# VH-VL binders against UPF0292 protein AF_0905: the designs that were tried, part 31

Target 1, 124 residues: UPF0292 protein AF_0905, of Archaeoglobus fulgidus (o29357)
Amino acid sequence: MEDYKPFFEAIDELKEKSENGWVVVVEGKKDVRSLRAIGVSGEIVVFTGYASTADTLKDRKVIILTDSDAKGMEIEKGLVEALKTYGKIPDVEIKRKIFSNVRKEISKVEEISAFYEKISGIEL
Short names: E, the ipSAE of ESMFold2; O, the ipSAE of OpenDDE; V2, 0.75 times the mean of E and O plus 0.25 times the DockQ between their complexes.

## First folded at step 11 (VH-VL; framework fv_cosibelimab)

Design k8 (from j3 with light chain Q54E; at its last look DockQ between E and O 0.89; V2 from the best seeds 0.82)
Fold by OpenDDE, look of step 11:
Structure k8 (fold): chain C 124 residues (1-124), chain A 121 residues (1-121), chain B 112 residues (1-112)
Amino acid sequence: as target 1 above (124 residues)
Amino acid sequence: EVQLVQSGAEVKKPGSSVKVSCKASGGTFSDYAISWVRQAPGQGLEWMGRIIPIFGEANYAQKFQGRVTITADESTSTAYMELSSLRSEDTAVYYCAREGYYGKDWYFDYWGQGTLVTVSS
Amino acid sequence: NFMLTQPHSVSESPGKTVTISCTRSSGSIADDYVKWYQQRPGSAPTTVIYEDNERPSGVPDRFSGSIDSSSNSASLTISGLKTEDEADYYCQSYDSSLYGWVFGGGTKLTVL
């Protein structure tokens, strides 16, 4: 349990920022469900394209939470570049904190809720 | 309507280079990636490489590394594929394809009409 | 790196069901979503299945996709086969090592 303390702290930070108006960008609907299940309550936007997604979020505080795999990293990179055109710097650190502290047990955002339940013993 | 319009057929000598263009219209060019796929006569589809215009990086199939260059011009919504040191076995129809995002993944949702490149002495 | 292997050809009569397999040589077939493309003679390919079993708009529900982890393969199933289904079919998957795509060798479907 102590080994996953940083993971839970990252999740708490995600929840806090989400409640304070940060928009979380994810790859798909399953990701939304997973994040809702663990208590992320703010606005979550599903990626639809680099430029279009960036345009939608150009005036918002943005957390990019894509998968911790090749595709997810590529989406993150492109979205960062797109948002940069609007002078926007998204939060990409929460993603790093989440996935760097799960010992590669999960890599998909859609897996977060099940993993959370497993390690906490809390039914979601 | 989204369309990808490619440049016309090419006839090339061995050892020369060919550059094929792919102009996109009817959508947001910088939303997606552009892949290049070729098909030799009577053969299957072969992925050559792709580019993501928004950050201008290209990835290539190992087979074509060092011989293919893929670029994109966001101002004209045009992708390019240049293949050098042409060989007879490079004779094929070359397609550009847009990688569209749906659900949680990408697939080639729009294709160019294809460009026949014939390499012969 | 991996390869996707398909049968060279399959054939079936109209109204019947046909299945085309796509076997991944290494890694798991579930590592990335499988796409299926249909290509009629003289035309560019079109998508019939994405994300293993999703159909783009306009693709009839006669087309379905599945994956079998035990055989490390994906399958395209076409029920109620029609003459218009005669085409080449290609499976496709993403290669994370290349940040690119791998196609199967293609399967020619003949409607008898």
Scores: ipSAE 0.871, ipTM 0.942, lowest interface PAE 0.6, mean pLDDT 96
Fold by ESMFold2, look of step 11:
Structure k8 (fold): chain C 124 residues (1-124), chain A 121 residues (1-121), chain B 112 residues (1-112)
Amino acid sequence: as target 1 above (124 residues)
Amino acid sequence: EVQLVQSGAEVKKPGSSVKVSCKASGGTFSDYAISWVRQAPGQGLEWMGRIIPIFGEANYAQKFQGRVTITADESTSTAYMELSSLRSEDTAVYYCAREGYYGKDWYFDYWGQGTLVTVSS
Amino acid sequence: NFMLTQPHSVSESPGKTVTISCTRSSGSIADDYVKWYQQRPGSAPTTVIYEDNERPSGVPDRFSGSIDSSSNSASLTISGLKTEDEADYYCQSYDSSLYGWVFGGGTKLTVL
């Protein structure tokens, strides 16, 4: 009854953009490890504060991949607002695609790798 | 070094309002939220509300909704808390605090010195 | 919106261990990280635990935190009690319905 096709397609899109110079912003080091385990190979930046993180990213193509919970949404909204001052529009849709069909099972970026392994059967 | 310096003590009449300032120095003001917490004499800590300067909007504890206004001025690195319709039970020390980000968690890592507001006739 | 309930006071002798509980009234204690603050008379609070059991720089390792999902509570444990630990202690957690914070009522620790 679970349809994970959108999840895998979103992960593939994430990996492709990462390989092509998009920087992924996450909440912490465990999130970095999770994304590396599933093959996200490009630059990953850990959030340190709204203005400082946005300044680091002002000249980059950005994917915001914070947790799918209230605090993760606050970080996302604040980074979007901060990047607007530099005329930058980050991708926030990949996160929606990743979590929209799996929120009953995971809500944190750090959980992605174990979940991916579970539902794909692929050893990471 | 991060410091939060609050405006001085105030004595107010019932029914009036008070506006307390909180000037941040050191660090990056727009990186973090500022919360306001009060403490009546001999009582516990009571969260009043917060602002994330980038959002330009504040969130308030239900008890204070409609009486408190929290704002921030990025250009001066200053947050403000205004409490209206003052009553004697609003006599308290009012603190501002920065919500610092460490690991994957937020906590109040720097506090102002506190501002005593006394409400009396 | 939930409440965090702490005992009003606890006491213990120097060198011993004390535990201060923090029980969440609704929703799960595990849904959001718990913080603990120490406040001495006349001073602003300082943080002794964040992220359930992490210590800020300079906080001695005799301070620890834990979560008990079965009782829906968090605990602050202070081992090797010193007289300087005499203070009020507050737990704190995030309330997503408010986009804000909840403090426990506070616990006065007396070191006899």
Scores: ipSAE 0.729, ipTM 0.896, lowest interface PAE 0.9, mean pLDDT 93
ESMFold2 (binder alone), look of step 11: mean pLDDT 93; pTM 0.943

## First folded at step 12 (VH-VL; framework fv_cosibelimab)

Design m1 (from k1 with heavy chain N59Y; at its last look DockQ between E and O 0.88; V2 from the best seeds 0.87)
Fold by OpenDDE, look of step 12:
Structure m1 (fold): chain C 124 residues (1-124), chain A 121 residues (1-121), chain B 112 residues (1-112)
Amino acid sequence: as target 1 above (124 residues)
Amino acid sequence: EVQLVQSGAEVKKPGSSVKVSCKASGGTFSDYHISWVRQAPGQGLEWMGRIIPIFGEAYYAQKFQGRVTITADESTSTAYMELSSLRSEDTAVYYCAREGYYGKDWYFDYWGQGTLVTVSS
Amino acid sequence: NFMLTQPHSVSESPGKTVTISCTRSSGSIADDYVKWYQQRPGSAPTTVIYEDNQRPSGVPDRFSGSIDSSSNSASLTISGLKTEDEADYYCQSYDSSLYGWVFGGGTKLTVL
């Protein structure tokens, strides 16, 4: 149970930044639903391509929250590179914090809401 | 409209190299990936490798490791595939394909017209 | 690494329904989304299914995809078969260990 504290803290940080105008970039619509379900209320952008997505976000504070798998890492890397062309450095640490202690349980952003509910019940 | 236009047919001797180009138009080159797929006469599709132009990394099928080089030039929206040490078995139509992102995944949404490479002594 | 195995050929009459299977040799078929490509003679392939069961714009709803985890396979189903559906069909999936793509061997569909 103690191991889930970093997860909850990361989620809280995500919510806080989201409420303060940070844009969260995800891979798909299921990811959006998952994040909404846990209370992320700010703007969420679904990836459509490296350069195009970066262009839409060039003047924003950006959190990249892709899946913790090969494809998700690839998208993250490409987005970071694309945003760099605008001098933008996105937050990639929240993703790390979210998945760092739950790697064996979940690896996809779309799984976060169900996992959150599950462990919340256990922790209470 | 998105188009991938490849360079023309090639006839090569064994041991030589071939470099095929694939120029993309009608979209944002740096949004996507470029894959190379070949098809020997009467055979199936065989993935050779891909490149991610935005950060310039390429990945190759094990079969072609050390013999194939895939590059991309964002300024010209052109991808290249160079295959060295050619042998008769390399005779095939070589396709470039764009990997486009839809839903939560990539698929080959546009293909070049193909480039026939014939290797014969 | 894994392979995708397809039947070499299938045939059916116009108006009927045909199914082409694609079996993954190792790992789970659900580990990555399956794509299906159609290739008519003398032409480059075109996508008919992505993300297991999604159709690109322009692909008729006669084409559908499904996954069967119990058999570790994907299936392409074509209903209301038309002569224009005669083609080779390839399944495809991503191999994270290769950072690349794997194609099935292809299936020749003949419309009788």
Scores: ipSAE 0.910, ipTM 0.954, lowest interface PAE 0.5, mean pLDDT 96
Fold by ESMFold2, look of step 12:
Structure m1 (fold): chain C 124 residues (1-124), chain A 121 residues (1-121), chain B 112 residues (1-112)
Amino acid sequence: as target 1 above (124 residues)
Amino acid sequence: EVQLVQSGAEVKKPGSSVKVSCKASGGTFSDYHISWVRQAPGQGLEWMGRIIPIFGEAYYAQKFQGRVTITADESTSTAYMELSSLRSEDTAVYYCAREGYYGKDWYFDYWGQGTLVTVSS
Amino acid sequence: NFMLTQPHSVSESPGKTVTISCTRSSGSIADDYVKWYQQRPGSAPTTVIYEDNQRPSGVPDRFSGSIDSSSNSASLTISGLKTEDEADYYCQSYDSSLYGWVFGGGTKLTVL
């Protein structure tokens, strides 16, 4: 009986922001598939490089949702720095909220949909 | 067309330092990481360290910690590797390599031509 | 703080298939993607495999990569061997404790 309420609340916040024009940045195509499966319906962009990705997002509201591991934090840090040159502050807190109570079970964005299905009992 | 052009060969005395440059062209420098790799005559590839130019942090292999400094200048799209307290066993070809991002993986997608550093009395 | 161990040399005839192994000493080979590099004499290395089993553009499909979790190893397989495949081959993986890379010791491939 783990308390997954914060995880579900973070997923709901992600979906709401996505519906309202926030662009989600992920590490790869499997992450896109995972987020679509749980109902993230807005624009999702795959990271291709710090400055180039930031340039495509300079006029947008951005959520950075990279993996909760060393390489994902590296990409997040560099993308935050790159967006700073355009005066943009991306949301990095939704990622923290998603993974904070489930880090022992998952650390990758591509794992979210299967985990969501497992703990909710909802077939996706 | 992406190119990494390194500075020319050097002959150094033991106890001195060498600084090798690596100028990147044909891409967006701040998209990538830069690694330095050396290869002694007849030996394998040895990773020395890397830099992430967008935030200027460098990381080093344990063997070289304290002797190597890696820097980058975004305005000139150039990375540098400086190796101090040179010994004869530091005689090697020194490569820079660009770490490009593809499919959720970083790999060395372009390499410089190599810089021979000879340490001799 | 792991090592990647490769055989020192392998050889095989043109047209045949060779496999080069890369064994990780501690932790799991699956912790990070494996890359493979080819180095011909007198040249800088080039990448032939990334993300365990993906080929960069322009690399022939006779080059393939695989992971074997049972032996904690990766493999580079080259089918339809050609004389130009004669080179040194290095595996590589990321070490998150160093924020850096580890190379295998290298394997000299001889095409007889």
Scores: ipSAE 0.818, ipTM 0.907, lowest interface PAE 0.6, mean pLDDT 93
ESMFold2 (binder alone), look of step 12: mean pLDDT 92; pTM 0.942

Design m2 (from k1 with heavy chain F55Y; at its last fold request DockQ between E and O 0.87; V2 from the best seeds 0.87)
Fold by OpenDDE, fold request of step 13:
Structure m2 (fold): chain C 124 residues (1-124), chain A 121 residues (1-121), chain B 112 residues (1-112)
Amino acid sequence: as target 1 above (124 residues)
Amino acid sequence: EVQLVQSGAEVKKPGSSVKVSCKASGGTFSDYHISWVRQAPGQGLEWMGRIIPIYGEANYAQKFQGRVTITADESTSTAYMELSSLRSEDTAVYYCAREGYYGKDWYFDYWGQGTLVTVSS
Amino acid sequence: NFMLTQPHSVSESPGKTVTISCTRSSGSIADDYVKWYQQRPGSAPTTVIYEDNQRPSGVPDRFSGSIDSSSNSASLTISGLKTEDEADYYCQSYDSSLYGWVFGGGTKLTVL
């Protein structure tokens, strides 16, 4: 249980920021469902393209939570670049904290809820 | 309506280079990727490489590494593919294709009309 | 690194159902979503299936896609075959290890 403490802390940080008006950007609808299941209650935006997504978020505090794989990293990088044009620096550390503390057991955002349930023993 | 319009047919000598352009309209160029695919006469589709215009990085098929260069100009919504050291076997129709993301993955949602490149002595 | 293998050709009469297979040589077919493209003679390819089984707007519901993990293959099924369906069909998947796309060899569909 102690080994997963950083994971739960990252999730708590995600939930707290979400409740305080941070927008979470994800890749798809399954990701939205996964995050809702663990209690993320704030606005979640699904990626629709680098420039277009960034434009909708140019005046918001943004968390980028894409998959921890090659495609997810590309989307993250492109979004960071697009948001930079508006002088916006998104939070990409929560993603790092979430996936770095699960020993590569999961790599997709859609897997977070099931993993959370498994290690916490809490039925979602 | 989204359109990809490519430059015209080319006739080249062996050892020379060719640069094909692909101009996109009807959407936000920087939202997407651009891939290049070629098709030799009577053959199948062969992926050559891809560029992500928003940050300008390109990936290439191993077969073409060192010989192909893909670039993009966001200001003109145009992608380019340059192939050097041309050989007769490079004779093919070259396509650009836009990669769009629709919730789970990227796919080639729009294609250019193709550019015939003929390499002959 | 993997290859996608398709039959060279298939044929069937109008109104019937045809299935084109696409087998991945290594890794799992489920590791990445499969796409299918249609190419009529003298034309550029167009998308008929993306994300294994999704149809773009304008593609009739006669076209369907599926994945079979046991055979490590994807399939394109065309029901109620029409003359206009005569074309070459290509499957496609992404190889993350190569950071590149892989096409199948293509299948020529003839409507008898």
Scores: ipSAE 0.909, ipTM 0.952, lowest interface PAE 0.4, mean pLDDT 96
Fold by ESMFold2, look of step 12:
Structure m2 (fold): chain C 124 residues (1-124), chain A 121 residues (1-121), chain B 112 residues (1-112)
Amino acid sequence: as target 1 above (124 residues)
Amino acid sequence: EVQLVQSGAEVKKPGSSVKVSCKASGGTFSDYHISWVRQAPGQGLEWMGRIIPIYGEANYAQKFQGRVTITADESTSTAYMELSSLRSEDTAVYYCAREGYYGKDWYFDYWGQGTLVTVSS
Amino acid sequence: NFMLTQPHSVSESPGKTVTISCTRSSGSIADDYVKWYQQRPGSAPTTVIYEDNQRPSGVPDRFSGSIDSSSNSASLTISGLKTEDEADYYCQSYDSSLYGWVFGGGTKLTVL
């Protein structure tokens, strides 16, 4: 019943952009570990505050990958606003694609690697 | 040195309003959220609302909805809380608190000194 | 909407251990991180625990936090009690449905 092809395609898009210089912003270090486990190889930055994080990223291509819950949406919105000051538009759609098909099973970035293992049958 | 300095004590009549200021220094104001918490004499802490200054939105506890307005001025690193239609039960110490981000959690890492508001006929 | 319920008071002797509970009325205690604040008389609160069991810099390791999902509660444990620990203690959690914070009713700790 569950078709996870869109989830895997979104993960592939994330990995591809990461390899091509996009910086991924996450909420915490467990999220970093989860993304590394599934093969995200580029730079990952942990959120430390809206303006301060945006200042660090002002001349980079950015993917915001916060949790798919109320607090994650608040951080995303604030980072989008902070980056707007520098004329930057971060990618917020990869997060939507990752979680849209699996929302009832996971909502946290730190859960991605275990879930990936579970549905793919591939040991990470 | 992070510091939140609030405006001074006030004595108000029932039916009036009060506006308390909270000036933050020693940090990057637009990194944080600002919450307002009150404490009536001999009572516990009661969350009133908060603002996220980077995009200017506030959220309020249901009890205060319609009577409280929380704003922020990024240029002066100052948050404000205005409570209208004051009643004697609004007599309390009003605190501002900064919500800092640590690990994967927000918590109130610095508090103002408190502002006593006395509502007396 | 949920409430956080704490005992109104606890007391214990210097050098002993005390535990202060914080029970969530609806939904799961694990839905959001629990924070603990200490308030000495006449002072603003300060944080002693965040992220359920983490200590801010400068908080002694005799303060610890824990979660018990079976009782839907959090606990603050203070070992090696000192007279300076005499204070009010509040638990706190975020309520995503209200976009806001909830404090427990507070617990007065007396060190006798």
Scores: ipSAE 0.841, ipTM 0.913, lowest interface PAE 0.5, mean pLDDT 93
ESMFold2 (binder alone), look of step 12: mean pLDDT 92; pTM 0.943
OpenDDE, look of step 12: ipSAE 0.908; ipTM 0.951
ESMFold2, fold request of step 13: ipSAE 0.839, 0.834, 0.839; ipTM 0.913, 0.909, 0.912
ESMFold2 (binder alone), fold request of step 13: mean pLDDT 93, 93, 93; pTM 0.946, 0.944, 0.946
OpenDDE, fold request of step 13: ipSAE 0.908, 0.903; ipTM 0.951, 0.950

Design m3 (from k1 with heavy chain F55Y N59Y; at its last fold request DockQ between E and O 0.90; V2 from the best seeds 0.88)
Fold by ESMFold2, fold request of step 13:
Structure m3 (fold): chain C 124 residues (1-124), chain A 121 residues (1-121), chain B 112 residues (1-112)
Amino acid sequence: as target 1 above (124 residues)
Amino acid sequence: EVQLVQSGAEVKKPGSSVKVSCKASGGTFSDYHISWVRQAPGQGLEWMGRIIPIYGEAYYAQKFQGRVTITADESTSTAYMELSSLRSEDTAVYYCAREGYYGKDWYFDYWGQGTLVTVSS
Amino acid sequence: NFMLTQPHSVSESPGKTVTISCTRSSGSIADDYVKWYQQRPGSAPTTVIYEDNQRPSGVPDRFSGSIDSSSNSASLTISGLKTEDEADYYCQSYDSSLYGWVFGGGTKLTVL
């Protein structure tokens, strides 16, 4: 309904950036599956460690999409710091937009696809 | 091969401080977190605190706040734990441990050999 | 903040199966992954289970982990018990309110 419009708009922005060469970094393989299910088609990288992940992303446009919880914020902060060494500023705002109006229902990236299906009526 | 090598045993007097080092090798130090855990004779494991070296923040168990300082030096791949105002009850083996990331979980995948700190008059 | 409670000791015969429990005092055991560590006398601990039920490389598949939401607990199960399994075992979980870790009190496993 109307109060989920920001969620859908953030998902559309994510998909558009992914199609335009932005690399999405997530916490695990279930997150990759969730994002593929909602139509994120570009490159997705799974976090393996702060410096190592940042090194693989140093020449790329990056979206950090970790879980909206304490551990996800730790990973986000560390990745932002690591990418700063290369003069890169990743997008951390899409994550905020996705979870801002739905954090009472979901907080994990792996939950996005089931939630999307639930509120849109679209089979994923 | 990942290895954590700690500084040697210490004998300290009550009221003094001790600083234990933990040098990591065989991995990328800035990828991981470091925790400190102690074990008094005949007792269980007691988590003291942790640090995230990539941005230098440390977090402490409430019991040790005000007495413990955990730091890291990325250039030497070394973490440090300093415990002040030592008491006899602080006699223990002090371990550092690396928090490695696997799947979607952090766990203590490598441990140092332990450092015996004896607090005695 | 929460506590993790383990039995102080358990005993079982070689070849049998033993289960060590780890009960969380508040919040859900499923909120954060449970880890299990083995410690032999005079040695640093080693991990036998992470992510509730995953084994690090080199840990035999007779070690398994599970979660029981109804009792708010985790369990370490060791089948085909061997004399070298005699050790102390600790469960561990993350406490997001502390940005830190909680260990259970430990369980001494004796292989009769």
Scores: ipSAE 0.838, ipTM 0.919, lowest interface PAE 0.5, mean pLDDT 94
Fold by OpenDDE, fold request of step 13:
Structure m3 (fold): chain C 124 residues (1-124), chain A 121 residues (1-121), chain B 112 residues (1-112)
Amino acid sequence: as target 1 above (124 residues)
Amino acid sequence: EVQLVQSGAEVKKPGSSVKVSCKASGGTFSDYHISWVRQAPGQGLEWMGRIIPIYGEAYYAQKFQGRVTITADESTSTAYMELSSLRSEDTAVYYCAREGYYGKDWYFDYWGQGTLVTVSS
Amino acid sequence: NFMLTQPHSVSESPGKTVTISCTRSSGSIADDYVKWYQQRPGSAPTTVIYEDNQRPSGVPDRFSGSIDSSSNSASLTISGLKTEDEADYYCQSYDSSLYGWVFGGGTKLTVL
């Protein structure tokens, strides 16, 4: 369990920021369900396109939590660029913390809840 | 209504270059990707490459690397595909296609009308 | 890298059901979502299936997609076949090693 301490800390940070008004951007509805299952309670926005998504979030604190794969990386990069046009700098570190500390066991946000349950032994 | 309008047919000699344009309308250009796909007469679809306009990175099929260049101009909502060192085997209809995001993935939701490029001596 | 293999042609009478297979040569068919495109003669392709089994707006529910991990293949099924369904059909998937797309060879569907 100690090996996953950074993962749990990242999740706690995600939950805390979410409760404090940060908007979390994800790729799909399954991601939303996964994050809700672990207790993320704030606003979650599903990606629909780079510029359009950024426009809806131009006045918000934003966490980008896309998948840790090639496609997710592209979406993250594009969203960062789009938000930059509004002078917005999103949080991309929570994603890094989440996926860097799970030893490549998961790469998709939709997998987070099941993984959380597995390693914690706690039924969600 | 979303439309991709491509430039007109081209007749080229071997060794020359061709540049095809694809102008998008009816949506936000920067929301999407643009792919280029060609189809030789009586043959299947062949992916050539794609570009992500919002930050300008392009990716190419290995077969065309070094010979194809894909660019995009956000100000005009136009993508371009330039193919050099043309040969007879490059004779084909060239399509641009928009990669739209749905569910949790991209697919080619809109296509240009195609541009016939004929390479002959 | 991988290839997607489709049968060259299939044929069936109106009202019947046809299935077109798309087999991935390496990796898992489940690694990336499969798309299917329809191309009628003289026209650009149009999407009939995305995300393995989802239909875009306007695509009739006669079209369905499925994945079979045991055979590492995807399938497009067309029920209640109509003459207008006569076309070439292409499967497509993303190759992360190429950062790009791979098409199947295409299948010509003839409605008898």
Scores: ipSAE 0.916, ipTM 0.958, lowest interface PAE 0.4, mean pLDDT 96
ESMFold2, look of step 12: ipSAE 0.823; ipTM 0.910
ESMFold2 (binder alone), look of step 12: mean pLDDT 92; pTM 0.943
OpenDDE, look of step 12: ipSAE 0.915; ipTM 0.957
ESMFold2, fold request of step 13: ipSAE 0.836, 0.831; ipTM 0.916, 0.914
ESMFold2 (binder alone), fold request of step 13: mean pLDDT 93, 93, 93; pTM 0.950, 0.949, 0.947
OpenDDE, fold request of step 13: ipSAE 0.915, 0.913; ipTM 0.958, 0.954

